# VH-VL binders against Nonsense-mediated mRNA decay protein 2 (upf2), part 31

Target 1, 242 residues: Nonsense-mediated mRNA decay protein 2 (upf2), of Schizosaccharomyces pombe (o13824r41to282)
Amino acid sequence: LKKNTAFMKRCKSSLTSENYDSFIKEIKTLSLKKFIPEITAAIVEGMMKCKATKDILSSVKIVWALNLRFSTAFTGPMLANLYCALYPNPGYSLCHESYFELKQNENEVSEKDRSSHLLKVRPLLRFLIEFWLNGVVGTPEDFVSYLPSTDSNDKKFRKPWFEEQNLKKPLVVLLFNDLMDTRFGFLLLPVLTSLVRTFSCELFTTEDFEDKETLELVNRLNPVVWRTYLRKSLNSYVDKLE
Short names: E, the ipSAE of ESMFold2; O, the ipSAE of OpenDDE; V2, 0.75 times the mean of E and O plus 0.25 times the DockQ between their complexes.

## First folded at step 14 (VH-VL; framework fv_mosunetuzumab)

Design j4 (from g5 with heavy chain Y59D; at its last look DockQ between E and O 0.57; V2 from the best seeds 0.00; counts 0 for: pae E 2.8 > 2)
Fold by OpenDDE, look of step 14:
Structure j4 (fold): chain C 242 residues (1-242), chain A 120 residues (1-120), chain B 112 residues (1-112)
Amino acid sequence: as target 1 above (242 residues)
Amino acid sequence: EVQLVQSGAEVKKPGASVKVSCKASGYTFTEYYIHWVRQAPGQGLEWIGWIYPNSGDTDYNEKFKGRATLTADTSTSTAYLELSSLRSEDTAVYYCARSYYFTEYYFDYWGQGTLVTVSS
Amino acid sequence: DIVMTQSPDSLAVSLGERATINCKSSESVLYSSNRKNYLAWYQQKPGQPPKLLIYWASTRESGVPDRFSGSGSGTDFTLTISSLQAEDVAVYYCQQYYSYPTFGQGTKVEIK
């Protein structure tokens, strides 16, 4: 029990490359099955605290190791928790915590609220993409069943809203759709810019790309149909920006 | 156009503190990292740390932990580096630099640099 | 910390000739999942800050002339100036950002 508790504590606070070996060893040896709900929550919290690329990538590997051991029993709830952190309720967006409320009240979100939301979005958005890259998640079908229908206050949560969406779309497409939604202006332009700079090859590569090795990799990760869609969407977004 | 404009040269005595400013313009200041990198005369580049202005969150090179303090004023789009307990070895040109929203710490825009001279 | 080592320390090349700068990392900066190398190249002219030339080891930054190219993977990287121009006289730095940023010691490129 002590070891398990310590493990969970480290998940919350110490998801770093320095602790990678320890995590891997523990994932292999500890009896963690009964603690999966706590572990998934702890990991998401830990993800939010990652500050370096190496730590993020190491964390992805740690999650992968847990996925290998516990499969959907872990991955599903973990992804659900991650998604809930990004979208706490149906009224939340990547741009604003309560964009629906804002739209109704024509009030601007406070800087503090915006900052709080973006703090969550920044690392978790990266993690979602990384999980997609590593085959931990593909579509919302991978975790939608684990989403709560209501929050702790019995308020409607994301699951009902999500169920109305196309659950077969790649998760990254959904994310980019949110980022490129101009109904809220261009507030997410910095995020979008960063993603484009980081993942342009994986997301936007054309089928006539000259590097065959890269093209092969990208084709495995993101089918041409979605790359084309994203490219068009991005172009449209850029056109509106100018 | 993205610009980072730094404060002027500083001359300090050993043991003193210096505060360098970096005013950003031409982009959304809050949503990009501001890094600080220094370069001793005739030497290479050394990363000091970063700040995310939106949250004020920071991370430091272990070498500078406890001695470097990064801050940002979102109202003026200005980032600050304060370095305390200055030593002669701290004599360098200090640069602020921008990196993107995610944790890929390469730098697309730089300030012009601020020479900090530490001498008795 | 990942140590970056450049070679040579200085290079004299005739105008119009090829300049090649090498950079080695003490650890791999390749991310296996997407095969991206977390490496950048900078140009620094006297009295100026570094200027980003290349990121992801081979992607040229906007506005950078096509005579600049980056190659390599894992631990070995190369910056190539296909035809050296007078304005290319500078110190060049490689930088990894797989971990906390570290820079090579720089390579001074001069005209022969």
Scores: ipSAE 0.794, ipTM 0.904, lowest interface PAE 0.8, mean pLDDT 91
Fold by ESMFold2, look of step 14:
Structure j4 (fold): chain C 242 residues (1-242), chain A 120 residues (1-120), chain B 112 residues (1-112)
Amino acid sequence: as target 1 above (242 residues)
Amino acid sequence: EVQLVQSGAEVKKPGASVKVSCKASGYTFTEYYIHWVRQAPGQGLEWIGWIYPNSGDTDYNEKFKGRATLTADTSTSTAYLELSSLRSEDTAVYYCARSYYFTEYYFDYWGQGTLVTVSS
Amino acid sequence: DIVMTQSPDSLAVSLGERATINCKSSESVLYSSNRKNYLAWYQQKPGQPPKLLIYWASTRESGVPDRFSGSGSGTDFTLTISSLQAEDVAVYYCQQYYSYPTFGQGTKVEIK
């Protein structure tokens, strides 16, 4: 049990490539099933601190090892926690002006959520795309049932996390639509351009990949019709920059 | 045109602190990472850390954690490196440099360098 | 840390001839998700800061002459100056950014 609590602390604060081998060994040997909720929260917290390519990829492999052992009992809650970390206000775009202190007289997000947003959006979006590439997530169907309820009599009309037609769309399409939201200007332009640069082939190309295995995966997760849609959306976004 | 202009040379005694400035111009300061890299006389290059002025986020080479502090003032487009508990082996030219893309930490523009000399 | 090792430490090359600098990383710097090598090359002349030449192992930075080329993948990389000019006398550094940045020890290039 002492090893279990140490494992969870390392997930939270030491999710690094240096610790990769230790993580993999502990995932194979420790009795972790009773601690899955704590592990999912710790992993998401640790992901927000990963800011080098090697650490991000090592962390994706650690998540994959947990997925192999615990399947949706781990990945469902983990993806839900990650999505809630990215969208603390489910009615707001990632680009919502309240996160960027553009409105002087009213705050529509909590001070904690505003302070956190600017620090975490880059790594969390990067992890979601990496999980998409590695088959951990495809569409909102993979985790939507683990999200907290948004229904309430205490509020005006409330919408669900996802409209029915979006549940089967590739998650990356939904995320990039949100990133390319220009209603509040171009607040996350550097985030968008960094992700496009890193994953341009997987998101936008209609040409064949040399690697048939990669092409098959990308086509299953983000079909050509959606890659074409994203390219059109990006072109429109770029036109508005001018 | 892009410029990174650093503060002048410093002479310090062991145990003191130094604060080096890097004023940016010719680009959108908040969109780029500012890195600090040092070069001891006649030696190679050693990365210290970065700051992202948009969020105030930082990250450090483990060797410098606890001694190096990176800050930025977006109103003046100026980044700062403060290095405390100075030792003679901290004698080096300190450069600021910029990168754009998250995790792609290669440096397209560099400051002119600031010599920090630590001696008794 | 990913250790970057250059060879040779110095070399002398006749004007107009080819200069070849090798860089080896202690582990792969190939990012599997986008299939790119996270490797850059810099030129540093005396009294000046480094100047970026190449990123992604083989992509020349804007304004860099085409006599500079980079090649290699994984752990083994090469900077080639196809026809050495007098202004190319400098120290050259490789740098990986697959993890937090680390630099090779440098290679001094001189005209024979």
Scores: ipSAE 0.783, ipTM 0.913, lowest interface PAE 0.8, mean pLDDT 86
ESMFold2 (binder alone), look of step 14: mean pLDDT 95; pTM 0.961
ESMFold2, look of step 15: ipSAE 0.535; ipTM 0.820
ESMFold2 (binder alone), look of step 15: mean pLDDT 95; pTM 0.963
OpenDDE, look of step 15: ipSAE 0.774; ipTM 0.896

Design j5 (from g5 with heavy chain N54D; at its last look DockQ between E and O 0.43; V2 from the best seeds 0.58)
Fold by OpenDDE, look of step 14:
Structure j5 (fold): chain C 242 residues (1-242), chain A 120 residues (1-120), chain B 112 residues (1-112)
Amino acid sequence: as target 1 above (242 residues)
Amino acid sequence: EVQLVQSGAEVKKPGASVKVSCKASGYTFTEYYIHWVRQAPGQGLEWIGWIYPDSGDTYYNEKFKGRATLTADTSTSTAYLELSSLRSEDTAVYYCARSYYFTEYYFDYWGQGTLVTVSS
Amino acid sequence: DIVMTQSPDSLAVSLGERATINCKSSESVLYSSNRKNYLAWYQQKPGQPPKLLIYWASTRESGVPDRFSGSGSGTDFTLTISSLQAEDVAVYYCQQYYSYPTFGQGTKVEIK
């Protein structure tokens, strides 16, 4: 129990490359099944604290190891928790600032809450994309069943929204659709810009890309139909920005 | 045109504090990280930390934790580095630099640098 | 911390000749997920801040002349100036951003 508690504590606070070996060893040896609900929550919290690429990669590997051991019993709830962290409010947009502005009672959302959400968006979005790249998640079908229908206050949450969506769409497509939703302005432009630059190859490569080796890799990860879609969406977004 | 303009040279005594400013222009200040890097005379470059102005979130090199404080004023598009408990070894040119929103910590624009001299 | 080591410390090259600077990282800065090397090169002239030349090991920053090129992957990287110009006299730094930023010690490039 002591070891398990320590493990969970480290999940919350120490998802770093320095602790990678320890995590892997513990994932192999500790009896963690009983604590999966807590572990998934802890990991999401830990993810939000990652500030370096190296640590993100290590964390992805740790999650991957847990996925290998516990499969959907872990991955499903983990992804659900991640999404809940991304969308903590009844709103269905990542542009929470705009969402809150639309509320009649502006006093309900503190500046602290807004800041906190913005801090969460960066690493968690990247983690979702990384999980997609590493085969931890593909579509919303992988975790939608684990999402709550209502929040802690019995308010509508993300699950109903997903139920109205095509669950076969790649998760990254849905994420970028949300990022590029201009109904809420361009609040997420900085995030979008970074992600586009980071994942340009995986998400936006054209079919006539000269490097065949890269093209083959990308085709395995993200079919051209979705790349084309994303590229068009991005272009439209940019056009509106000007 | 993107510009980072830093405050002027400083001369401080050991044990004192220094605060360097970096005024950004030509871009949306809240959309990029501001990093601080210093360079001792004739030496290489040393990363101090970063701040994300929009949220005020910061991260520090362990070497400077407790002594360096990064802040940003979004109303004036100005970032600040305060370094306390100054030592002779802190004598350096201090640079502010810009990076993108995520963890791609390469620096596309730099301030002109601020010389901080610590001497008895 | 990832340690960056450049070689040589100084280099004298004739005008119009090729200059080659090497940079080695203590561990790989190749990100497996996106297959990018988190490595940048900077040029610093006396009295000036560093100027970004290359990022992701081989991508030139806008406005950087074609004579500058970056290559390498994993732990070994090279900055090449295909034809050294007088204005290229400077100290060059490699920098990894796979982890928190660290710089090489610099390579001084002079005209022979």
Scores: ipSAE 0.627, ipTM 0.848, lowest interface PAE 0.8, mean pLDDT 89
Fold by ESMFold2, look of step 14:
Structure j5 (fold): chain C 242 residues (1-242), chain A 120 residues (1-120), chain B 112 residues (1-112)
Amino acid sequence: as target 1 above (242 residues)
Amino acid sequence: EVQLVQSGAEVKKPGASVKVSCKASGYTFTEYYIHWVRQAPGQGLEWIGWIYPDSGDTYYNEKFKGRATLTADTSTSTAYLELSSLRSEDTAVYYCARSYYFTEYYFDYWGQGTLVTVSS
Amino acid sequence: DIVMTQSPDSLAVSLGERATINCKSSESVLYSSNRKNYLAWYQQKPGQPPKLLIYWASTRESGVPDRFSGSGSGTDFTLTISSLQAEDVAVYYCQQYYSYPTFGQGTKVEIK
């Protein structure tokens, strides 16, 4: 149908605040269920093109509307596609023990290449955190079953995307632990500082909020224990810079 | 010391193209966004777009898509604005300016400006 | 597009007196995740490029005199020059960066 093709083209190229009302109307009215795989891929590609705060936030609301209509049938594959765009190699996966073993093999992975990649896909990092703050994603359990096989060319070797103990940890905590890892110096400092500046209140403050409704929401979505942990980790990171 | 030094004034006929350069010094060129902003005589400021020199990534004001092309040469630390299909209303001073953080697009250093005059 | 509207268009103030420039955005530029207003102020003297004075609505750029201050939140913002000096004669612009950058039309400040 011509309308569905136009919808997917706009997901891919025109996730903008200008198009927000049109997207919301179409999500409520079009027959989209058979096109969910194409929509999830198109949305991730479109998110890469969101380069201003207003467009990112409008696109989070568009994704939320798709989540309300299709639930995990949409968000699972969408989050898996997003994660693979951030971490195209399973060895780069968050908190994966074998990452450092792969780095020892100069033919596979370098920390400089990973840092450069994360800078190139920085809109997706912004979206990942926004999705966590809005309840679209909590832990790797929300999408890990939708990730592709971890096999390389050896079909008998299967590396997990996440260690078992990390499957239930908040994804944003896993992300910042990775960004703040100084074992290879401070190559991720540009990415880290941008995200800290953007999310300073929602992720790192332990102070009370004046607005009672805001305080209750923040405490439910990002408990004080995790904000305290992240702030202490950031302070330790800053101390190592000096 | 941070400096953004732009190419000299240009006079062009309608329908032509112009390419303005912006040479950066005193900082790591690839770590900063280079924006282009123009100012018609006696008028306010109008943002054209940015380039991130490390990746060549760009972001354009919709008004200028299809006419403006932003490029960078990391080996010479130079950014370029090319504006095609020039009209008289494109007569303006064109500035390059820099910002550092993604989505924080305020400009701490500006080039001296390049006057582009379009007249027949 | 977020439209930025300044008032007044021009302003004449005696030396040593307070100058007040208002800026209104067509939409809120306050971001809850960092509690920051995505608003900057610039000074432009004739024949010169703009110079950054203030970002995040109220944070003074390094080297900018204390007499310049920014205030406001959401949609309504103010630049204040607490004691106007001769070198402060310029056009002043507000700019939002919540969306792609847009500028106010400018406010010319002159000495009475």
Scores: ipSAE 0.643, ipTM 0.857, lowest interface PAE 1.7, mean pLDDT 85
ESMFold2 (binder alone), look of step 14: mean pLDDT 95; pTM 0.963

Design j6 (from g5 with light chain S33R; at its last look DockQ between E and O 0.45; V2 from the best seeds 0.62)
Fold by OpenDDE, look of step 14:
Structure j6 (fold): chain C 242 residues (1-242), chain A 120 residues (1-120), chain B 112 residues (1-112)
Amino acid sequence: as target 1 above (242 residues)
Amino acid sequence: EVQLVQSGAEVKKPGASVKVSCKASGYTFTEYYIHWVRQAPGQGLEWIGWIYPNSGDTYYNEKFKGRATLTADTSTSTAYLELSSLRSEDTAVYYCARSYYFTEYYFDYWGQGTLVTVSS
Amino acid sequence: DIVMTQSPDSLAVSLGERATINCKSSESVLYSRNRKNYLAWYQQKPGQPPKLLIYWASTRESGVPDRFSGSGSGTDFTLTISSLQAEDVAVYYCQQYYSYPTFGQGTKVEIK
């Protein structure tokens, strides 16, 4: 119990490359099954604190190790918790900066709430994309069944919303759809630009890309149909910007 | 056009504090990281830390923890570096620099630099 | 911390000739899943801040002349100026951003 508690504590506070080996060893040796609900929550909290790519990637490997050991029993709830953290309230979108501005006059969203949510977006969004890249998640089908129907206050949550969506779309497509939702203006253009620059190859590569090795890799990760879709969406977004 | 304009040169005594400003323009200030990098005379570049202006979240190089304080004023699109307990070794040109919203810490725009001289 | 080491410390090259600067990281800055190298190159002229030339090891920043190119992967990287121009006299730095930013010590490029 003591070791397990320590493990969970580290999940919350110490998801770093420096602790990677320790995590892997513990994941292999500790009896963690009964603590999976707590572990998933702890890991999501830990993810929010990652500030460097190296740590993010190490954390992805840690999550992968847990996925290998516990499969959907871990990965499903973890992804659900991650998504709930990204979308903490009904009606929230990834364009929450714009959302908050639009709703400022209506709901008097607190600055604290805004800041808190914004802090979560960077690492969690990165983690979702990385999980997609690493095969931890593909589509919302991978975790939608683990999402709550209501929040702690019995308010409608994201699960009903998902039920109205195409759950077979790659998660990254859904994320970028939110980022490029012009209903919220262009306030998240910097975020979008960053992601486009970072993941242009994985998300937007054309069929005639010259580097065949890269093209093969990308084809395995993201079918051309979705790359084409994203490219068109991005172009449309840019056209609206000008 | 994206611009980072820094405050003027400073001369300080050992033990004192210095506060350098970096005014940003030409982009959405809140959505990019502001980093601080210094360069001692004739030396290389040393990363100090970053701030995310939207939230005020900061992260510091361990070497500067406790001495460096990064702040940002979103109303004026200005970032600040305060360095306390100054030493002669802190004599350097201090740069603010911009990086993208995500954790890709390469710097596409730089301030012109602020020379801070620490001398008795 | 990831240590970046450049070579040579200084380089004199004739106008129109190729300049080659090497950079080595103490550990790999390559992410194997997407094959991206978290490495940037900067040019710094006297009295000026550094200027971004290359990111992702080989992607040229907008406005940077074609004569500048970046190559390499993992721990070994190279900046090449295919035909040195007078305006290229500067100190060049490599920088990794796989972890928290660290810079090479710089390479001074001069005209022979």
Scores: ipSAE 0.772, ipTM 0.896, lowest interface PAE 0.6, mean pLDDT 90
Fold by ESMFold2, look of step 14:
Structure j6 (fold): chain C 242 residues (1-242), chain A 120 residues (1-120), chain B 112 residues (1-112)
Amino acid sequence: as target 1 above (242 residues)
Amino acid sequence: EVQLVQSGAEVKKPGASVKVSCKASGYTFTEYYIHWVRQAPGQGLEWIGWIYPNSGDTYYNEKFKGRATLTADTSTSTAYLELSSLRSEDTAVYYCARSYYFTEYYFDYWGQGTLVTVSS
Amino acid sequence: DIVMTQSPDSLAVSLGERATINCKSSESVLYSRNRKNYLAWYQQKPGQPPKLLIYWASTRESGVPDRFSGSGSGTDFTLTISSLQAEDVAVYYCQQYYSYPTFGQGTKVEIK
C-alpha cells in the first residue's frame, strides 16, 4: 500500500535512469493492477519531465516492463493519455492556431507562443516514436477503444487519427503528416528537424545499413513503402522552405 | 552574428551571492537553451545547468541545487545565473553557452566568461 | 553521472606532426537505435572560452579545419590533429551529452 503510493509518486516525479533498477523490481513485485489508471496518468506526467536521452530511453524500458506485465490494460490507457496530451483540442493538428496566441493586428504567431508549445510536445513526440520503435504501439487501432468516442450534446467527435482509413496506418506516419503540415507555416520546424536528426535512418532513409540484421529490423518496423512516403513528404516540406 | 556578452568580473566574500548576466544577440533567443558552465583556475569545465527562456524551465546539476538560480528575461534577451552561499571553491570563470536541439546539449557558442572571485 | 577521462593530461608535438588525444566514458554514449555517439570535442585557448570542434564524435563543426578529426564509438574516442599548427596550442576537452553534460579533465597540447 505504502509502496504502491511511493511507486506512483516516482512515476510522476522521478522517471530517471538512476531509478531504473528500482522501477523494474517494483513492477515485478508490487500488486499494481488496481492502480493502473493512476499509473498511466503519473507516467505521462513524468514523461514531460524527461529531458535527456538517457532518461527517455530508461523510461521507455520501464514502460515496456509494464506492457509485459499488463499488456493492453496498461498500454491502452497510457497511449490514450499520451495522445490527449499531444492533442488537447479535438480535431486539430499540432500546428492549428488554437495552440498559439494571436495578438490583435499581428499576422504571425509570436515566437514565445511557438517555442512554448514546442517545449510541451518535444518529450511526448520523442516518447511516441521510441514506443513505436520498441513495439509498444504500432497503429491507432492499438488504443482507440480507450479514447472517448462521443461528445456531450448529441454529437460524436473523433480525432482524424482514429477515422477508419487511418486506424491501420503506422502511428509515426500520422504524426509526421501533422508535423509537416504547412497550413500555418513552419511552426514546428525545430521539433521536426530534431526528430529527423534522431530517427532519420528508421523513418526516412533507403540507404544501405552497416549490417543485414539492422536492415531487416528497420524493414519490419517501417516498410520501404512508408519510408519512401515520408521521404517524399519531407522533401516537399523542405522545398516549401525555399 | 551570434554573440553572448557577459557582465564584468565580481569580487565577493564567503556567504554572499553573485548574479552574472549573459546578453544574447544575433539569433532568436527563445529557441535556444542557455547553459552555464564554470571553470575554476587551472581546472576543467563543470556544467551548472540550463534554462529554456521560452518557458523558464530549468535543470540543475545536483551539485548546485539549492544554491544556483537560473532566470531569463525575454524582453532583453538576457539570461542570469545567481549563485548564493558563496565559498572559496566557487572562485571560477563562469560561462554562458547555448544549445539548440532538445537532448543534444553540445555548445556551439559561448560567452566570453565572467571571473567571480570569492575571498575573505 | 557519466565520467569522462582523457589521456594524456599533456602532450608536446612538433609542428606538422600528429597529435592524438583519447577520451573514455564510464558508460556507453552510443544510442544503438540511431547509431550516434553523443560526444563533442572543444578547443580552449588561453584567456578564451571553449570553441566547438566536433559533435556526434566525428562531425566537424562548420569552419573547423580538416586537420581535426574525431573517431571512436561507445566508450572510447579519439581526437586527432593530423598536422599540428601553431594556432592549435590549446587545451582540448571531450564532453558527452547522452545524459546531462559532463566534461573530460582536459588535455593540454603544446609545441615541442
Scores: ipSAE 0.569, ipTM 0.827, lowest interface PAE 1.8, mean pLDDT 84
ESMFold2 (binder alone), look of step 14: mean pLDDT 95; pTM 0.962

